# Ledger of designs, part 19: VH-VL binders against L-cysteine S-thiosulfotransferase subunit SoxA (soxA)

Target 1, 259 residues: L-cysteine S-thiosulfotransferase subunit SoxA (soxA), of Chlorobaculum tepidum (q8kdm7)
Amino acid sequence: EVNYQALVDADVKAFQGFFRKEFPDVKLEDFGNGVYALDEDARKQWKEMEEFPPYELDVEAGKALFNKPFANGKSLASCFPNGGAVRGMYPYFDEKRKEVVTLEMAINECRVANGEKPYAWEKGDIARVSAYIASISRGQKVDVKVKSKAAYDAYMKGKKFFYAKRGQLNMSCSGCHMEYAGRHLRAEIISPALGHTTHFPVFRSKWGEIGTLHRRYAGCSNNIGAKPFAPQSEEYRDLEFFQTVMSNGLKYNGPASRK
Short names: E, the ipSAE of ESMFold2; O, the ipSAE of OpenDDE; V2, 0.75 times the mean of E and O plus 0.25 times the DockQ between their complexes.

## First folded at step 13 (VH-VL; framework fv_teclistamab)

Design y2 (from x1 with heavy chain S31D S56E; at its last look DockQ between E and O 0.93; V2 from the best seeds 0.00; counts 0 for: pae E 4.2 > 2)
Fold by ESMFold2, look of step 13:
Formats: C-alpha cells, structure tokens, sequence
Structure y2 (fold): chain C 259 residues (1-259), chain A 121 residues (1-121), chain B 108 residues (1-108)
C-alpha cells in the first residue's frame, strides 16, 4: 500500500528544512510574515501600519457581504460552519469531485448553489469576503491532508508547476522564492515561498486594493513573460494546494498588507 | 431558463473550414462558474469531445483535434463558436454545444439539440 | 490518451435491473459521469460524480465506481429507459474529456 501522506510529509520536511537552513534566525511560525520576517526596517514599518491597516475597511465590507441575505433568505453564513472561521479548512482535496477546493471556490459555489451570481475571481467582493474569513481565522493551523492517490496526483501537479521554468525569462516559482529568497530585485526583497499562502488575501500598495492569491499568481506570470492561467483554474488551485501543504505546521495570519 | 442552440452551414466541402456558432439564452456566457464546450457524434458512432472555452479566452482542445480546432467567444452576442479546418468525410457528425461547471472533473449539464454537418465528397 | 470501454449492448426484461459497465485503468480515481441519449436526441446527464443524480432523475438510476470499473445501475427498468448510455471522465494528464463508446440498452 502507498502511504501518500508519508511521502508528502517527507517533502514538507525537506522544503521547510531548506528555509530553516537559509534563515536560521527566523522562527518557523514567522515565515507567514514574508519579507517582514527577514528585514527589520520593513517589519517596523509594517507593525506601525497594522495599527490602522489598509485592509480594515475591506474586512468590514467582507463581514457585511458574508451576512447579506440572498434572494432565498440564506447568506454566505449558511454555507460555512464555525461562524465563518474556516480559513484552516482550505484548501482541501475533495475526494468525490477529485479536485482541490479553495476558499474562493467555496464562496462562489455557495452563491451559485443558492441562485446568486458568482463574484469575479481575482479582486473585489470575493477578496473582501475572503479577508473577513481570514481575519476571524487567525491562528488556525495549516494542516492540509494528502491521503489518496488522486489527492497526491493533484499535489504532484502543483509541485511540478512550482519547479517548472516558464515564460520568456525561463523562470520558476522555486527560482525566485527559494533560490533567491531574501535577495533584492530592484527595490524589493524576494519573499520566501514558505508561508506564502498563510496571509492571503493581501492589500498591496501596488494594487491600491485587496486581492487574492491567484491574482498574485497571474501578476508573477506576467512579470516573467508567461501567459497566466485562468483564475481558480486546476493549475492554480493545484499550485495553491502544493504551496499550502509545504506550509503545514504554520498558522494562518491573513489578511495582510504588502508592497 | 438556459438554452443552447447550434447554428451554421449543414454542408461543407472537403479541405475547407467547418464553422459553427452556439447561441446562449436564459443565461450569460460571461458567467465565472462555467465553461462552454463542443462535442460531436459521427453518424452511428459515439460522442467525441472537441474542446472547451472560458469566456475570458482560456481553452483546452481534444489532443487529437488540437491542430485543426479553434474555439472563440463573442460575449457581446452571448455566443461561442467552433472552427475546424481541413475537414474530411471523417468530420461528418452531429455537433453539440454544451455547458460544464467550472471544475476539473465537471460534467456537461446542458446540451444544445445538435446540428448535423456533412462533409461532401 | 485515456480510454473508457463499455459493452456495445445490454438487454434486460422490463421491471428487472440493468447494469452498464465502464472500464478504465484505475477509473476509481476519476469522477465518472453518465449520460442517457434517446434515439435522435441530445444526451442528458443521469448520474454525475459517480453516484449523484440531477434533479428530475428517478432514484432507480444509481452509480458506483471502484478499482477498474464504474457501473450505472437502472433498477425496475422501463421501456422508456431504452437509449444509448455513455460514461465520461476528465483526464487532466491529456486535458481531455473522455467518453466511453456507448452501450445500447434494449428493454425486451
């Protein structure tokens, strides 16, 4: 019998070990803070911003949207247990559908199942609802399971994506976010891949608004001259699945502000 | 409620391009929760998937047809289309348009009535 | 590419149970969907995700999927069930919606 969880756990140990070796003074739990775990000046500025974070109004709007009645009298709150404190349940592999389900997928699935129009995927109200759910889920453990062959196949597709070079610049997620983690690119410090998915959605100053992880994936693809995949496509959901598994043992800490 | 309707020429000469349009009514082709696809069925034979499109232009095509097939959308007309180049008698079939949920393991929940396209020779 | 194999035909007496198989290498790792196509009509989904039924499909239609075989089961078969039945999966390796060859159900 193949123990898929054991195979994945070995990958997690190796992946996290790489970052522990490269950043020995950073606690495992702090990798969810990205660049703020690496650079003391950026961390100081970030802590000052957290007194009145730029995403604060988005969280408030997300709470309102979460509780807003549908035409049928239900709301997003009807679909999610624990009062919506469910960030730690996502992503997961759905053994019946044989696919990864992300939080954003589940939000729109709830809306469609109740006769409502889905939100646009990358930004706007879906990011606001996601921000609210993240805000009330802070501290939940990342503990993504990979227990079946089908789940392992999705995990491996995400892994292949993460390490594959692509685009006109022939670059990979791993090239930037493992090999060059902590180095400067122009005026920015490249964040470690470990902990990437724990703090989304993010308000980026470059965007001037809150946005989802998959919006960020598309931006990174464009930066290297690669055509982005569709938001919430199988490719990006499997990538999120892989990245989140690699962060098992960390805690969810979204939403966040970023450059 | 949602309806899909195929339209286009019923007769195409060998080596030319087969061109079909699917008109969507009672729903929006720009819906973020759905893909739109083409499936064909040669007379007396089984179903063969041709391809699918997300309204923003992302496509997947059947590998055996990929070199000859183009699927596109016109969101202003609530339509999507199929072009199949260099046709032969083997491309004679009933052509269906269909909808599938935005899922990797989806099924086709709504189908058009189908339109027969004959490649004459 | 991935191949789904169905028997060409199945015959069953009215009121009895029909079982239509869909064979594939490790098909139990796929979600299998089933379509009914009456003569001269477009297919209609009758079972999806192995065992779920759309609204309006009688519960006498059921499905299962394990190992190398998925099965559509139609209990208490009626003359109106006479049609060709197709199984279908999504194969992400080849980016392909794969249909089986179809099984003609004859009620006699």
Amino acid sequence: as target 1 above (259 residues)
Amino acid sequence: QLQLQESGPGLVKPSETLSLTCTVSGGSISDEWYYWGWIRQPPGKGLEWIGRIYYEGYTYYNPSLKSRVTISVDTSKNQFSLKLSSVTAADTAVYYCARTPYSSSGFFDYWGQGTLVTVSS
Amino acid sequence: SYVLTQPPSVSVAPGQTARITCGGNNIGSYSVHWYQQPPGQAPVVVVYYDSDRPSGIPERFSGSNSGNTATLTISRVEAGDEAVYYCQVWDSSSKHYVFGGGTKLTVL
Scores: ipSAE 0.638, ipTM 0.855, lowest interface PAE 2.1, mean pLDDT 92
Fold by OpenDDE, look of step 13:
Structure y2 (fold): chain C 259 residues (1-259), chain A 121 residues (1-121), chain B 108 residues (1-108)
Amino acid sequence: as target 1 above (259 residues)
Amino acid sequence: QLQLQESGPGLVKPSETLSLTCTVSGGSISDEWYYWGWIRQPPGKGLEWIGRIYYEGYTYYNPSLKSRVTISVDTSKNQFSLKLSSVTAADTAVYYCARTPYSSSGFFDYWGQGTLVTVSS
Amino acid sequence: SYVLTQPPSVSVAPGQTARITCGGNNIGSYSVHWYQQPPGQAPVVVVYYDSDRPSGIPERFSGSNSGNTATLTISRVEAGDEAVYYCQVWDSSSKHYVFGGGTKLTVL
């Protein structure tokens, strides 16, 4: 019988090995900091910003939302264990539903199950709640498991997506975030793919607000002239699943500020 | 409670376009947790999925019908619509609108009562 | 395209157990849903995610899924259970909601 976890572990080793080779001076745990791990000037600016993080108010708002009673008297806090420090539990493959479940999906699932309206997926309250959960989950180790064939299939779909060329520019995620990692594209340094998921949700200067990982995925699609998928679509959930698996062993360090 | 209701002409001539509208009440089609879709059933035959739409306009279609099918959404009216072009007798069926959770492996949890559309000259 | 295969008909006496199968290549890797369609009515979900039951559906209805076969089991069959039953999956490879051909359950 096929050991799918072993197959995935080999992929993780190869993937992380690529980045360790390309950036030998960067510690594995620092890849979660994105371009800040690669550029000293950006890192300095980031550290200064972290004294008064632009996402601070969002974390506070997220905490309030997390504890806000639903009409039925329950709250988001009632849906999650460990006081809400559950960032490390997501994403995961649901063996019954046969799909990847993300943190944002779980948040809205809790709301819907309790008779509340779901949050919009890319920004606003979903990002604030996610930011709060991320903040109290800092330091948790990324440890996503891929044990079943069904989970492996989802993983492989994410992998396929990551390496597939798309859009008018005929570019893949790997085409930028592996092949051009650390290089300048326009005025921006391309971040390495390793550790992409650990910082989210992020306050981006470009957005002027906090947003989710799937918002960023959509943006990347637009950047290469490809049609975006819906937030929390199977495509993006599988992509998140793959990318997070590739970051196994790193630590969650969201929320964060990025350009 | 949520209700879906199909509306449109029950008779369409060959080569013309079949047009149906689903009106949703007791819930919003802009709810981020659901897709909205169309399913048809020829007389005495099984169910065939036509397509689905997310309120932001994202669609998937049955590959066998994709070239002829257009599904659209009108959030202001809380409606979504089906257009099937170049119809033939093979398109005669009861047409259902339905809701499905945002889950990729989702099921159809609410259905309209269905509307019969007959293609005849 | 992914295909689901159902027997065209199943007959049972009242009080007996009906089993309706849904065959598909590695269907155990899918989440299977079951619909009941009484004559002249719209389908209604009776089992979803292989074995979950919606509120209002009797416990007589149960589901299982493994290998290449999913099964809807209806215990203590009643006259009112006479209907056509459909299995359904989402095939992510072809981006298609796939229905079985349907099984007509006759209560003798």
Scores: ipSAE 0.896, ipTM 0.938, lowest interface PAE 0.6, mean pLDDT 96
ESMFold2 (binder alone), look of step 13: mean pLDDT 93; pTM 0.941
ESMFold2, look of step 14: ipSAE 0.376; ipTM 0.747
ESMFold2 (binder alone), look of step 14: mean pLDDT 93; pTM 0.944
OpenDDE, look of step 14: ipSAE 0.890; ipTM 0.935

Design y3 (from y1 with light chain K95R; at its last look DockQ between E and O 0.93; V2 from the best seeds 0.00; counts 0 for: pae E 3.3 > 2)
Fold by ESMFold2, look of step 13:
Structure y3 (fold): chain C 259 residues (1-259), chain A 121 residues (1-121), chain B 108 residues (1-108)
Amino acid sequence: as target 1 above (259 residues)
Amino acid sequence: QLQLQESGPGLVKPSETLSLTCTVSGGSISSEWYYWGWIRQPPGKGLEWIGRIYYEGYTYYNPSLKSRVTISVDTSKNQFSLKLSSVTAADTAVYYCARTPYSSSGFFDYWGQGTLVTVSS
Amino acid sequence: SYVLTQPPSVSVAPGQTARITCGGNNIGSYSVHWYQQPPGQAPVVVVYYDSDRPSGIPERFSGSNSGNTATLTISRVEAGDEAVYYCQVWDSSSRHYVFGGGTKLTVL
């Protein structure tokens, strides 16, 4: 019998080993802080911002949305255990449906199942609800399981996506966020891929608002001249699954602010 | 109550383009949770998927048909359409429009009544 | 392209159990959906995600999926169950909704 978890655990060890070698002074747990783990000046400025983070009102709005009754009398709170402290349960591979389920998918699935209109995928109320759930889930362990062939196939599709070059600039996620991690691109330091998914949703200065991981994926695609996939498409959900598996052992620490 | 209804010419000449419209009523085609698709069935034969569209314009097509298929959306009319170019007698079929959940492993939960399109002079 | 194989027909007496198979290489790694198509009508989903039923579908319709075979089981078959039954999967690698060839259920 194939032990898919063992295959994936070996990949995780190799992936994290690459970053430990490239950044030997960075603790594993600090990779969830992105560039702030790499640059002392950025870390100092970030800690100053965290006294009044730009996403605080989004978290408050997300809490209100999470508890707001639907027309049928239920709410988002009706769909999630642990009072909504569930960031650590996502993403996961649903063995019945044979697909990766993200937190955002689960939010909209709850709404649709209760006769409500789904939220828009990339920003707005879905990001606010996600921010609330992330804020009450801080410190939960990243521990994504890959136990079946179907889960492994989804993992491998995400892995293939992550390493594949694409777009007019012929670039990959790995090229930027592994090979160029810690280097400057214009005035910005490129964040390491390890820990990327632990801190979403993010308030980005460039956006002027909170947004989801898949909004960031679309932005990266545009930057290299590639046509983005649909938000929460199978392609992007499998990419999130792969990236989050690569961060097994870290802790969830969203929401966050980023440049 | 959601309803899908196919419309278009029932007769198409060989080498021309088959053109159908699906009108959605009792629901919105501009939904973040659904894809909209076309399936066909030659008389006495099985079902064959043609393609699907997300209302923002993202499409997937059956590989065997993709060179001849275009699916598009008109959100202002709550409609989506099928164009199949260079038709032959083999394209004679009942054409269905259908809805499927946005998830990658969805099923077709609502179907139109179907419309027969005959390819003949 | 992924292929689903169904027997062309199945005949059962009223009150008996019909089993309609859908064969595919490692089909157990797919979610299988089943449609009923009565003569002259559009298909209707009767089982989805291997074993779930839409509201309004009686409990005598059930499904299973493992290894290389998915099965639609119809217990206590009634004359109204006469239809063609199709299995279907989504194949991510080819980006294709794949239907089986259909099985005609006859109630004699």
Scores: ipSAE 0.485, ipTM 0.807, lowest interface PAE 3.3, mean pLDDT 91
Fold by OpenDDE, look of step 13:
Structure y3 (fold): chain C 259 residues (1-259), chain A 121 residues (1-121), chain B 108 residues (1-108)
Amino acid sequence: as target 1 above (259 residues)
Amino acid sequence: QLQLQESGPGLVKPSETLSLTCTVSGGSISSEWYYWGWIRQPPGKGLEWIGRIYYEGYTYYNPSLKSRVTISVDTSKNQFSLKLSSVTAADTAVYYCARTPYSSSGFFDYWGQGTLVTVSS
Amino acid sequence: SYVLTQPPSVSVAPGQTARITCGGNNIGSYSVHWYQQPPGQAPVVVVYYDSDRPSGIPERFSGSNSGNTATLTISRVEAGDEAVYYCQVWDSSSRHYVFGGGTKLTVL
């Protein structure tokens, strides 16, 4: 039988090897910091900002939401183990449902299962709760497993998406975040793809608020003139699955502030 | 409790456009957790998926029908609609609206009672 | 496009066990759902995610899925179980909800 985990591990090695070669002075664990690992000026500004992080109030709000009782007397806290420090458990492939489950999906699944209205996917309360969970999960190692054929298929769909050229600009995720990583696009430095998922959710200056990874995916689609997919669509969940797998061995360090 | 109800003309002439509306009650169509779709069944035949829509307007269609199908949503009325253009006798069927959880492996957990649409001159 | 194959009909005596199969290439890699459609009525899901039952569906209904075959099992069949049963999957490659052809269950 095919060892799918071995196939994926080889991909991870090659993917991370690419970035280590392109950026030999950057430690593997620092790629989770995005452009801050590449640009000294950006890093300095980021460090200053981290004294009073713009996402701090969102984390506090997220904590309150996480513990807020549902109508049935339960709460989000009742749905998650380890006091809610579960960032490292997501995303995962559900072998029964045959789909990737993200943290945000799990949050809304808990709410819906308890008779509550789901949060909007890209911003607001979902991002706040996710931010709280991320904050108490800092330091957890990224360790996403791909063991079954079905999981591997989902992984490959994410991979295909990552490398596929789309939109009016005929660009792929890899076209920017691999080939143009560290280069200037307009006034911004393109972040390397390695470690993309570890910082989320993020407070972006452009947004003026905290948002989810899938919000960023949609934004990237718009940037290249491609039609976005729905948040938490199969396409974006598979993409998140692939990208997170590629970051295996790094540490979660969200929430974060980005430009 | 959630209820779905199909409405529209039961008779359509060939080459015209079939138009149906699904009215949702007992729940909001503007939920992040569900898709809304159409399935049809020709008399004495099996089920055929037509398409689905997310409340924000994202759609998937049956590839065999894609060129003729338009599904839309009206959140203010808590409705979604089906338009099938250039109909022929082959489009005669009971048409169901249905809900499916926001899962890629989704199933249809709530159905309307269905409405028969006959294509005839 | 992905294809699901069901036998057109299955007959069983009351009190006996009915098994309805759904064939598909590597269907074990999919999540299979089953619907019951009584004559003149809308379909109702009786098994989802291969083996889960909705609230209100009797324990007599069970499902399994492996390899190239999914199976709906109805134990202690009753007259009221006479209906057409459909299997269904979501095929992400073609972005299509795929139904089987349906199996008419006759209770003798």
Scores: ipSAE 0.906, ipTM 0.942, lowest interface PAE 0.6, mean pLDDT 96
ESMFold2 (binder alone), look of step 13: mean pLDDT 93; pTM 0.942

Design y4 (from y1 with heavy chain S104R; at its last look DockQ between E and O 0.80; V2 from the best seeds 0.00; counts 0 for: pae E 3.9 > 2)
Fold by ESMFold2, look of step 13:
Structure y4 (fold): chain C 259 residues (1-259), chain A 121 residues (1-121), chain B 108 residues (1-108)
Amino acid sequence: as target 1 above (259 residues)
Amino acid sequence: QLQLQESGPGLVKPSETLSLTCTVSGGSISSEWYYWGWIRQPPGKGLEWIGRIYYEGYTYYNPSLKSRVTISVDTSKNQFSLKLSSVTAADTAVYYCARTPYSRSGFFDYWGQGTLVTVSS
Amino acid sequence: SYVLTQPPSVSVAPGQTARITCGGNNIGSYSVHWYQQPPGQAPVVVVYYDSDRPSGIPERFSGSNSGNTATLTISRVEAGDEAVYYCQVWDSSSKHYVFGGGTKLTVL
């Protein structure tokens, strides 16, 4: 019988080992802080921003949306256990549906199941609800399981996506966020891939608003001249699954502010 | 209540382009929760998937038809369409439009009534 | 491309149980969906994700899937169940919806 979890755990060890070797002075848990774990000047600027976080109102709006009654009298709160402190439950592989389920998918599934219109995927109210859920889930452990062949197949699709070169610039996620991690690209330092998914959704200064991980995926695709996949497509959900598995052992720490 | 209705010419000459429209009523084609697809069935034969589209324009096509198929969306008319180029008699079939859930993809939960398209001189 | 194999026909007496098989290499690793198509009508999903029923489908329609065989079971068969039944999977690797060839259910 193949032990898929053991295969994945070996990949996690190798992936995290790469970053521990490249950044020996960075604690494993601090990779969830991205560039702010690597760059003293960026960390100082970030700490000043976090005194009055730009996403604070988005979290408050997300809480209101989370508790807002649907037409049928239920709410998003009706679909999630632990009062909504569920960030650590996502993403997961649904063995019956044979697909990865993200937090954003679960939010819209709850709405559609209760007769409500789904939120738009990349930003707006879905990001505000996601921010609220993240804010009350801080410190939950990243512990994504890969126990079946179908789950392993989804994991491997995400892994292949992460390492595959694409677009006009012939670049990969790994090229930027592993090989180029910690180096300058224009005025920005490239964040290491380890811990990328732990702090979403993010308020980016460049966006002027809070946005989801899959919004960031589309932006990165555009930057290398590749056509983005649909938000919450099987491709991007499998990518999130792979990336989050690679961060097993870290803690969720979203929402966050970023440049 | 959601309904899908196929429309278009019932007769197409060989080598020409088959063109069909599916009109969605009782729901929005611009839904983040659904894909929209085409399936065909030659008379007396089985079902063959043609392709699907997300309303923002992302498509997957049956590999055997990919070189000849275009699926598109007109959100202002709440419609999606099929174009199949260079048709032959083998393309004679009942053509169905159908919906599949986005996060529960893998099956079609609503179907149109179907429209017969005959390819003949 | 992945292939699903169904028997061309199944005949059962009223009130008895019909079993319609869908064969495929390691089909147990797929989610199998079943459609009923009465003559001259569009298909209607009767079972999805191996064993779930849409609202309005009676519990006498059931499904199972393991190994190389998925099965649609119709207990207490009625004359109104006469139709062609198709199995179907989504193959996410090839991005392809695969249908079986169909099974004509005849109620004797």
Scores: ipSAE 0.449, ipTM 0.791, lowest interface PAE 3.9, mean pLDDT 91
Fold by OpenDDE, look of step 13:
Structure y4 (fold): chain C 259 residues (1-259), chain A 121 residues (1-121), chain B 108 residues (1-108)
Amino acid sequence: as target 1 above (259 residues)
Amino acid sequence: QLQLQESGPGLVKPSETLSLTCTVSGGSISSEWYYWGWIRQPPGKGLEWIGRIYYEGYTYYNPSLKSRVTISVDTSKNQFSLKLSSVTAADTAVYYCARTPYSRSGFFDYWGQGTLVTVSS
Amino acid sequence: SYVLTQPPSVSVAPGQTARITCGGNNIGSYSVHWYQQPPGQAPVVVVYYDSDRPSGIPERFSGSNSGNTATLTISRVEAGDEAVYYCQVWDSSSKHYVFGGGTKLTVL
């Protein structure tokens, strides 16, 4: 019998090893801070901004939404254990549904199950609720398991997506976030792929608002001239699954502010 | 309760374009939680998926039909439509519109009653 | 393209158990859904996600999925169960909703 977890663990080791080799002065845990771990000026500005983080109001709003009663008298709080500190539980592979379940999926599934309308996927209330959950989950260790063949298949699809060249620029996620990690693209420093998922949701200055990981995926697709996939599509769920697995051992540190 | 209803001509000439509309009632097509699709069944034959659409316009099509199929959505009318170009007798079938959850492993939980479209000269 | 294989027909006497198989390469890694289609009607889902049953569907209907075979089991078969049954999956490789060929269940 194939030990799929062992295969994945080997991939994680190799993936993280790549970044430790490329950036020997960066602590493993610090990769979750993106470009702020690589650039001193950016880090300084980030720290200053963190005194009054732009996502603060969104976290407060998210808390209110999390506790807001549904028509049936329940709330999002009734759907999640540990007072809602469940960021570390997602994403996971649902063996029954044979699909990756993200935090955002779980939030909307709770709403739908209770007769409420689901949130839009990329921004707005979904990002606010996700931000609140992330905030109270800070410090949780990333520990996504891949044990079954079905889960491994989803993992491999995410992996394939990550390394596949796409779009008019013929670029892959790895083409930028591995090969060009730490380098300047236009006026922006390319963030290392390691730890990408730990910061989300993020308030981006470019957006002027808080948004989800899948919003960022869509943006990256546009940047390389590729057609974006729908939020929470199989492609993006699998990608999130793969990227989060690659960050196993890091700590969640969202929500965050990014450029 | 959610209802789907197919509408369009029941007869189409060869080489012309088959056009159908699905009208959704009892629920909004502008839902983040569902796809909307078309499935057909030739007389006495099995089911064949044609394509699906998300309310934001994202589509997937059956690869064997992709070159001839266009699915669109009109959120203002709570409708989605099917166009199948260059039809032949092989396209004669009962056409169903259906809903599927926004899931990787989705099934079709609501169906229209189906509408027969015959391709004949 | 991914292929689902069903027997063309299954016959059972009233009160007996009908088993309809759906074969596919590594189908156990898929979520299999089953539809019942009575003559002249639209299909209705009777089992989804391998073994879940929609509200309103009798407990006589059950499903399993492992290895290369999914099975729809109908216990205590009634005359009203006579229909064509289809299995279905989503194949992510080809981005295709795949249906089996259908199995005609005849109640003798």
Scores: ipSAE 0.310, ipTM 0.751, lowest interface PAE 1.9, mean pLDDT 94
ESMFold2 (binder alone), look of step 13: mean pLDDT 93; pTM 0.945

